# Designs tried in a protein design chat: miniprotein binders against q8lar0. Part 7

Target 1, 344 residues: q8lar0
Amino acid sequence: FNDGLLPNGDFELGPRHSDMKGTQVINITAIPNWELSGFVEYIPSGHKQGDMILVVPKGAFAVRLGNEASIKQKISVKKGSYYSITFSAARTCAQDERLNVSVAPHHAVMPIQTVYSSSGWDLYSWAFKAQSDYADIVIHNPGVEEDPACGPLIDGVAMRALFPPRPTNKNILKNGGFEEGPWVLPNISSGVLIPPNSIDDHSPLPGWMVESLKAVKYIDSDHFSVPQGRRAVELVAGKESAVAQVVRTIPGKTYVLSFSVGDASNACAGSMIVEAFAGKDTIKVPYESKGKGGFKRSSLRFVAVSSRTRVMFYSTFYAMRNDDFSSLCGPVIDDVKLLSARRP

## First folded at step 16 (miniprotein)

Design y7
Fold by ESMFold2, look of step 18:
Parts: structure tokens; sequence; C-alpha cells
Structure y7 (fold): chain B 344 residues (1-344), chain A 92 residues (1-92)
């Protein structure tokens, strides 16, 4: 397996005409490389169903998962290795929709929310550790509606091998620069949502867990402004968007947590506050964003009271992008370092 | 309304040309049925080159939608296969 789209992960190859009833796919093997179950549609971009216009983010086609529908692909993997799955999804019905993503025995339920982009399409990510030489990747709509076609659109299913970085003598935090993370689909400029943990101890952002009600957003320097390197994290939903790491510390020893706070150059203008925590110790970092990039450094000096210290970040307030007045956005964190201090 | 769409693309090898030609014809037939359009499709495969001529009759809005969708799909497939694509549209 090479990093990137799964075989036919963008669904640009679809069923033969003889396996279609309108847009409904009637044969479980009709979409190349995928095994289907439940009510599945193959949707051309811009297709109209009543008052709905079904547009895809890239390419000509996507799949729609109706009542109890699944798509499944078996992928060769390396036992013991970590992988992240990225996929694009959009809600199509007025009711809240969700997807169950699994590689047995692990799974996650992901609400499909419409607050992160004006298009309604977002990239979602999830991670697993391979327990055998293959992975059965399943994306499933557990919903049942009166309209059997009601359910999320899916496109752009990709996978990436993760290589979790280790702490170093220059930073005892893992992955402080966020350089290791989920696959970012080329030519998709929305960032990648890292949803909150539900029941899974794995993270598509190695070292970091999303310990909040809503997702954080993983952003890349090709499409956004980032303080350092090629990757950063945007805290998109105030106190409901938080990222954390537990690190080993020595009780009684003094440490300095340092980090960058900035904006992604995504029209997220306003007065922002990032709150950083190390155990019970905290600092509030104000940042006046013009929505045009830029950053500043801040730090928090603390004395560890435990052998395990929880480092956490969130934004105090919600913000919305000024260019669409509907998409949640927020401050960016990057270049997070934790080091012991020699002289308290 | 009546439109003639002429597609020529060249792929890396003749086996791929044959497969794409068959797939594209079937795809156009499905989309035409979905959109209520009448189509006449002629496919010619010579070595690594595919020529498709499509005469489309029906609602002008649906014809333009079909053309835009096919152009988008051809662009994606050309990129994936390393193919060259030429398209001519003759509106009547």
Amino acid sequence: as target 1 above (344 residues)
Amino acid sequence: SKVTLRIEFTVPDPETAEKIAEYLKDLIEWLAELLGLEVEIEVEVRGDTVKVTIKIKGDPEEIEYLIKLLLLWLEEMAAKLGAKVEVEVERE
C-alpha cells in the first residue's frame, strides 16, 4: 500500500449501466474495488433530486450512503503499523447524520456537521493500528429514514501510514510541530477535521488527543499560513475544540511550555484568546487576528506536581470566517515545546 | 437542441484504450438515460487512441450538464492514466 487515495477511492470508476436503477446501485460488487451493502447511490456531481443539488468537492462522481448502507474495501497493510484514513463527507438530509468508520474490532462514530465549511463538505480523519496483514475498511451509515436514499455523500477515501515521532532532548512533547498527521488530499483546501475521541485510544495526530465536544482542524502550509514547518492545528470551536497530550514529568521540577499562536490566513479576523494548560497551571494568550497570517510566541512556566502532566490547548471564544459569515474558525497553535528549566 | 461532441484521447497502451472506450460508451448511455437525452455513440479504437463521436439531442440544459460532467471526468481520467485529451463541441 502506498499513501494516498485507496484504489478507486475517488469513485471516478462506477457501476456498469446494467447495475443501475437511476442512481441506485443494485449489485454489491458494481463499484470497482468496493463491496457494498444497503441502499447505495452513485451520484454525478450537480445531480438534482427534488430540491437538492448534489455537488462533489472534486471530480465527477461520489457515492451516497442511504439506509444502513456500507462501502468496504480490503487493503493490504503491515501488521503492527499505524494508519490514518481521510475521507470527504457531506450531509444531504435535514436531520443530523453520522458515519461509522471501522477496521474491526475498532470503530468510531462521526457526526457529520455543517458548521466548518460553506460547501457542507469536510475532510474527516480516523486512525487505527493494524492487527493483521490486511484491513477491512468499512464506512457505514447506521441511519434509517423514511426516504431510503437519505444519508451522507462520501468521496476521496485515502489512507496514510503514520510514523509516530519520539520525544527528543530538544522537546519532551511528541509531535509538537504537528508534522505527523492525517493525509491531506491534494487540491482540497479545507483542512482535515480530527474528531473527538469516542472509544478509541488511537489518534490520526500522533501524541495528541482531541478531548472536546467538537473537532480540531489539521492545516497545511500549501493552503494556509502556519507558524512553522508544513503543518499546524486550528482550534475551531472555542472551548469545545481542544487538543491534549499527557507527558512524563518529575514532581517538583520546573518546566517551560512554549508555543506559537497565530492565524491561518483564512479570513478569521478578530480578538482571540488561546488558553494553554499544564496540569492546573494556565496562561491566556491574546492574539489580534487580521485573518492574513502571522503569529507570536508565548510560554507557561510551571512546577510539576505529578509524574504525568496533561498539556492542553483551546480557544476561549468562537469565531467565524469573515469571507462567508458561516464557517467556524479560530486561532492556530504550532511549534509546541516542553523543556525542563535549570533555574526556577 | 442538438450537439455533436467529439472526444479523442491517447493512452499509454492499447489494452487501456479498449477498456476506457467500452467504459466511456456505457457511462454516456447511463447518463443519457438518467437525463432523458437521446444519444448516438460511435467509438473507434486504433492502437492506443480512442475516438468517440456523440450526437446528443434533447433539453439544452441537460445537454450542457452532460458535456460539463464528461469533460470533468475526462480531465480526471487523463491525469490518472497519463493520457492526452482533445475535445470538440459542435452546437447546432
Scores: ipSAE 0.816, ipTM 0.945, lowest interface PAE 0.7, mean pLDDT 89
Fold by OpenDDE base, fold request of step 19:
Structure y7 (fold): chain B 344 residues (1-344), chain A 92 residues (1-92)
Amino acid sequence: as target 1 above (344 residues)
Amino acid sequence: SKVTLRIEFTVPDPETAEKIAEYLKDLIEWLAELLGLEVEIEVEVRGDTVKVTIKIKGDPEEIEYLIKLLLLWLEEMAAKLGAKVEVEVERE
């Protein structure tokens, strides 16, 4: 498989007329390249649901997963390789909605209760290690609602092969510049959410784990201000958006953690504070954002106390964009370096 | 109200043209039913070119919605297939 959209991952090829009952798909193989289970709807952009209009982020159609509904596609992969799956999702009900993503035997639950974008659509990512040369990708709605049609909209399912970076003599952190990560869809300015993951799970952001209750945002330089390179991380949900990495250190040795703090040029204006941790040592880095881009460098000098040191970043406060007063936003971190230094 | 939509879709090969013609006709029929519109569809395939004429009758707002949706879909498909699409709308 090549990086990008899965076959019919944008669902622009839909069922035959004979396989439709209104918007409901009544044949499990009616959507090309996908196998359906449960109550699945094929939704045109602009579809009216009561007083709500369902807008698809790209293209003309999306799918909606009702009660215990799922979509499945088999993809050719390379055994032992790591992949990220990315898709757009929007909730359509006021109740608690979540999605299960799986590639057997791996699975993850992604809460979609929090809306990060004012559009109602967010991009989610998940990673897996291929156990064979084929992967069955399943997106499942485990919910049971009174209205069986109630459930999340899904669109733009894509995949990218991940290449986890290794520590170097120039940086003992992995992927400190965040240049390796999930697929970024062209022409989408929302960024990609990296949801919380277990410490034992593989991260779509190699080397880094999201240990908080909410996601961090993976941003690109085409649509956002990035301090270094083409990718960075935006801490969009205050203390509930935390990214962390455990590194090997030598007890008693002095290290310097350096990093960039800025804004994404996404109208996220205001006073921000990034908290950086290296084990028990911490520093608070204030940043006055004008929402128009920019960054500054900061550093934390510390003495390692163990053979393993946890590096972590989060934002002290929540923030919202000042253009729509709705979208969650926060400070950007990038160009994270950890090196040994002389003891003071 | 009554609207006539004329679509000309040119694809890289004749086989694709036949498939697109069938799919487009079926799609229009489904959407028309979904939106409570009456449609008459004429399809002509000549080589790598598909010509579709759609006569639509019903609620003006629903007609406009159908048109917008079809245009959006056609643009996506054209981009995906490396095809050319031309659309003419006649409102009566």
Scores: ipSAE 0.813, ipTM 0.944, lowest interface PAE 0.6, mean pLDDT 94
Fold by OpenDDE base, fold request of step 19:
Structure y7 (fold): chain B 344 residues (1-344), chain A 92 residues (1-92)
Amino acid sequence: as target 1 above (344 residues)
Amino acid sequence: SKVTLRIEFTVPDPETAEKIAEYLKDLIEWLAELLGLEVEIEVEVRGDTVKVTIKIKGDPEEIEYLIKLLLLWLEEMAAKLGAKVEVEVERE
């Protein structure tokens, strides 16, 4: 499989008329390339549900997963390779909605309670290691509502092969520039959320783990201001958006952690503070954002006290975009480097 | 209200043309039913070109919604298939 949308990952090919009861799909194989389970609806963009209009972020159609419903697709992969799955999701019911994404035996629960974008749609990413030359990708709604049709909308399911960068003599951190990460849909400007991961899980952002309660946002240079390269990380939920990496260090040796702090040119204006950690050492980096892009360079000099040092970043405060006054946003970090300090 | 929609869809190969014609017809029928619209559909496939004429009758708002949806879908499909789409709308 090559990078991009899964076969019919945008669901623009739907069921036959005979397989539909209203918006309900009554045949488990009615959506091309997908196998359905439970109450699944094929939803046209602009569909009215009471007073709510169900808008699809891209294209004309999406699927909605009702009670305990799931969609499944088998894809060809390379055994031993890492992949990220990316999809758009929007809640249509209560705030306690969640999604399970799995490629056996790996699974992740993605809370979609927090809406990061004013549109109601967010892009979520998850990563897995292929254990065979095929993978069954399953997106499942584990929730049970009174209305069985109630559930999240799903669209734009995509995959990207990940190539985790290795530490080099120029940077002992992996993927310090964040140039390796999940698939970014070309026509979507919302960025990609990297949800919290367990320690044992693979990260869609190789080398980095999200150890907070909420996600960080993976942003691209086509739609955002990025300090270096084509990708960066936006810390969108204050202290609840934390990205971290554990690196090997030599106790007693002096290191310099350097990084860029800026804004994504997404109207996230205001006073921001990035807190950077290297083990027990920390620095607070203030950044005055005008929401129009820009960055500054900062560094933290520290002496390693262990053979392993945890590098972590989060934002001190929450912020919202000043154009919609609703979307969560924050400072951008990029070009993170950790090097041993040269002995004078 | 009555609206006639004429769609011309040109695809890279005849096989795709036949498939898209069938799918489009079926899609329109489903959507029409969903929206409570009456439709008459004529489909012609000639080589790499699909011509669909849809006569739609019913609620004006629903008709417009159907049209918008179809246009959106056609645009997506055209992009995906490397196809060309031309649409003419005649409102009576």
Scores: ipSAE 0.813, ipTM 0.943, lowest interface PAE 0.6, mean pLDDT 94
Fold by OpenDDE base, last read:
Structure y7 (fold): chain B 344 residues (1-344), chain A 92 residues (1-92)
Amino acid sequence: as target 1 above (344 residues)
Amino acid sequence: SKVTLRIEFTVPDPETAEKIAEYLKDLIEWLAELLGLEVEIEVEVRGDTVKVTIKIKGDPEEIEYLIKLLLLWLEEMAAKLGAKVEVEVERE
């Protein structure tokens, strides 16, 4: 498999006319490359549902998963390899909506209650370890609404092979630059959400876990200001967006945690504070964002008290973009390094 | 209101042309039904080129929506397939 959209992952190839009842798909194999279960709709962009217009982020069509509905696709993978699945989703109901993503035996529940983008669409990511040379990717709506048609819209399902980073002598943290992560669609500028920890121990952002209730955003240099390299993490939901990694340390040894703090050049202007933790030690790093990019370096010197030290980052405050006053945004962290101090 | 849409879609190979022709026809029929429009569709496949003529009758707003949607789809498909698409719209 080549990194990118799954076969018909954008759903631009739809059912035959004979397989449609209105927007409902009545044949489980009517959408090419996908197997359907439950109440599934094929939705054209601009479709009116009451007072709501269902707009597809890219292309002409998306699918909507009604009550207990699922879409499934079998793909070729390499046994033992790690992959990230990425898809766009939008809620269409007022009630709590969730999506289940699974590749047996792995599964994750993704709350989509929080809308991070003003467009109503967010990109979600999930990772799995291939147990065989094939994977059945399933996206399922576990919800039950009074209106069975009510459910999330899904589009742009993609996959990327992940290469878990190894600690180096230059950094005992894994993937400190965040250069390894989920697929970033070249034509989408919203970034990719790394959701809170699922039941699985795998992260679409290798080496890092999101232990908070909300997601962090994975951003790319083509669309955002990134302090180093081509990728970074935006802390978009204050204290509820926390990224963490546990590293091996030697008790009594002094370490220095260094990192970049900035903004993504996404109109997220204002006073920001990044809180960084190394075990019980913490620092607050203020950053005055103009929403036009930029960054500064900071560091935390600490003495390890355990053989394992938890490094964690979150933003003290919630913030929204100044251009739309709705999209969640926050400070950017990047180029995170943890090294033993050479001198006291 | 009546609108005639003429589409010329050129793909890399004849097999793809046939598939696109069939799919496009079905798509138009479905969308027309969904939108309450009357359509007459003529499809011609010659080699790697698909020519579709659609005569649409009904609510003007729905017609424009259909056209917009089709154009969007055609653009996506053209990009995906490395194809060329030309569209002519005649409004009566």
Scores: ipSAE 0.814, ipTM 0.943, lowest interface PAE 0.6, mean pLDDT 94

Design y7
Fold by OpenDDE base, fold request of step 19:
Structure y7 (fold): chain B 344 residues (1-344), chain A 92 residues (1-92)
Amino acid sequence: as target 1 above (344 residues)
Amino acid sequence: SKVTLRIEFTVPDPETAEKIAEYLKDLIEWLAELLGLEVEIEVEVRGDTVKVTIKIKGDPEEIEYLIKLLLLWLEEMAAKLGAKVEVEVERE
């Protein structure tokens, strides 16, 4: 498998009538290409749950994971290769929800408490290194609620093979343009969330780690304004959305960190500030957004004090879109370069 | 309220036609039960073409919901299979 939706990753092929009790699936192999565990529901778009309407982002059907429920699919991969898994998720419970994604022996817990979009659906991404020529992808709800049916909706499970770029003489940073990242669905305009990740984990955004409590958003040029190329990063949750990379430097040598700051043309208007860090050195870059696209260049000159320097970006303030007054948004960073410079 | 839905689904090969016919019938039966609707389903497969006639009785709002859902699903399936879909709705 290379790129795109997993087999029946959109769940448009559902169980037989005989395998259903209402919306509950009563056979563990009833959904084609998936193996089920626990309380799993097959949900049609527009399904009524009390006073709540369960809307599916794309297509007619999605899956809901109840108490300790999971879905699993075995796929062919290449041993030693890196992959990103992407899926859509929406909360249906009032309590805090989380999802556990795993490809043995790797696992990650994704908090889905924060709603980034007004639609209620967000795209989440996770990366793993294949340990064999096959992978069992498991999405699990570890939560326990009074109502066993209560749990997140899942849809649009996809995967992409990642090819991490290497540092060059033109840029010491890896993937400074963010052109390598998770799968972007052509029909989805919300962007892809890169959730918080441990330094020991693999990132769906190669070379960059999210070292904050909340996610950053991976955006594409088809749906957003991007300063350079076809991909960029939106800092959507202020200081709680931080992206970072550690690079090798020579102590005592002067470097210049340059980058673009702009907006995504997503109605995120207002005064923004991007804070950029190179070790202990910092710069604050103001940007006046009209929410209609645009960018400017900035740079930070510094002297390295260690053989390793941490480069980091976050937004000083929280912001919301002006069209819906609810969706989280922020400044866009792109075209990040780190080069050695002459001493002043 | 009574509504008759007529679906014509043309696929690339006869084998796919049989599979789609079976799946679609089963799907309609499940959804009808879920929504508390009464349905009569007639299915005809000729070569690479599936014709389904559905007579639906029950709550008008639920009927309209079923129709919308089926249309959405049919569009998705048509795109996946490289198929053509035609739908006619007759409201009584």
Scores: ipSAE 0.811, ipTM 0.943, lowest interface PAE 0.6, mean pLDDT 93
Fold by OpenDDE base, last read:
Structure y7 (fold): chain B 344 residues (1-344), chain A 92 residues (1-92)
Amino acid sequence: as target 1 above (344 residues)
Amino acid sequence: SKVTLRIEFTVPDPETAEKIAEYLKDLIEWLAELLGLEVEIEVEVRGDTVKVTIKIKGDPEEIEYLIKLLLLWLEEMAAKLGAKVEVEVERE
């Protein structure tokens, strides 16, 4: 598989007229490259449902998963390799909605209750390890609502092979620059959400785990201000957006954790504080954001007390964009390095 | 209200042209039904070029919505296929 959209991952190829009852798809194989289960709708952008207009983030069409509905696609992969799945999702119900993403035997539950973007659409990512040379990617709505049609909209399903960086003598952290991560859609400027991971789950952001209740945002340099390279992480939900990595350390040895703190040039203006942790040691790094980009460097010197040290970052406060007063935003972290201090 | 939409779609190869023509016709029919519009569709395929003429009757707002949607779809398809699309709209 080549990185990018899955075959018909944007659903711009829809069912035949004969396979449609209104917006409902009545044939499980009617959408090219996908196998359907349950109540699935093929939704044109701008479709009116009562007083609600269903807008598609990109393109003309998306799919909506009703009660216990799912879409499935078999993809050729390489056994033993890691992949990230990325897709756009939007709520269409006032109720709590969630999505199950799976590649057997791996699965994840993604709550989509939190709206990170004012558009109502967010990009979600999930990672899996291929157990065979084929993967059945399933996106499933486990919910049951009174209205069977009620459910999330799905669009822009993509995949990327992940190549986790290894620790080096220059940085004992993996992927400290966040340059390895999920697929970034070139025409979408919202960033990609890295949802909370369970202990057994692989992270779409290799080396880093999201240990909070909410997601962090993976941002790219084409659409955002990035301190270093082409990728960074935005801490969008205060203390509920925490990213962490456990590293091997030598007890009694002094280390220096260094990192960049900035803003994404996304109108996220205001006083921000990044809290960085190395085990029990912590530092609070204030950053005054003008929402127009920029960053500063900070560091934390500490003595390791264990053979394993947990490095963690989160934002002290919630913030919203000043342009729409609704989208969640926060400080950006990047270029994270952990090195042993030079012996005097 | 009555609107005539003329679409010219040029693709890299004739085989693709035939497929697009068929798909587009079917799509328009579905959308027209969905929106409660009356449509007459004429399709011509000549080599790598598809010409579609759509006569649409019904609610003006729904007609405009259909047009916008089709334009959006055509743009996406053109980008994917490396195709050229020209559209003319005649409002009566």
Scores: ipSAE 0.815, ipTM 0.944, lowest interface PAE 0.6, mean pLDDT 94

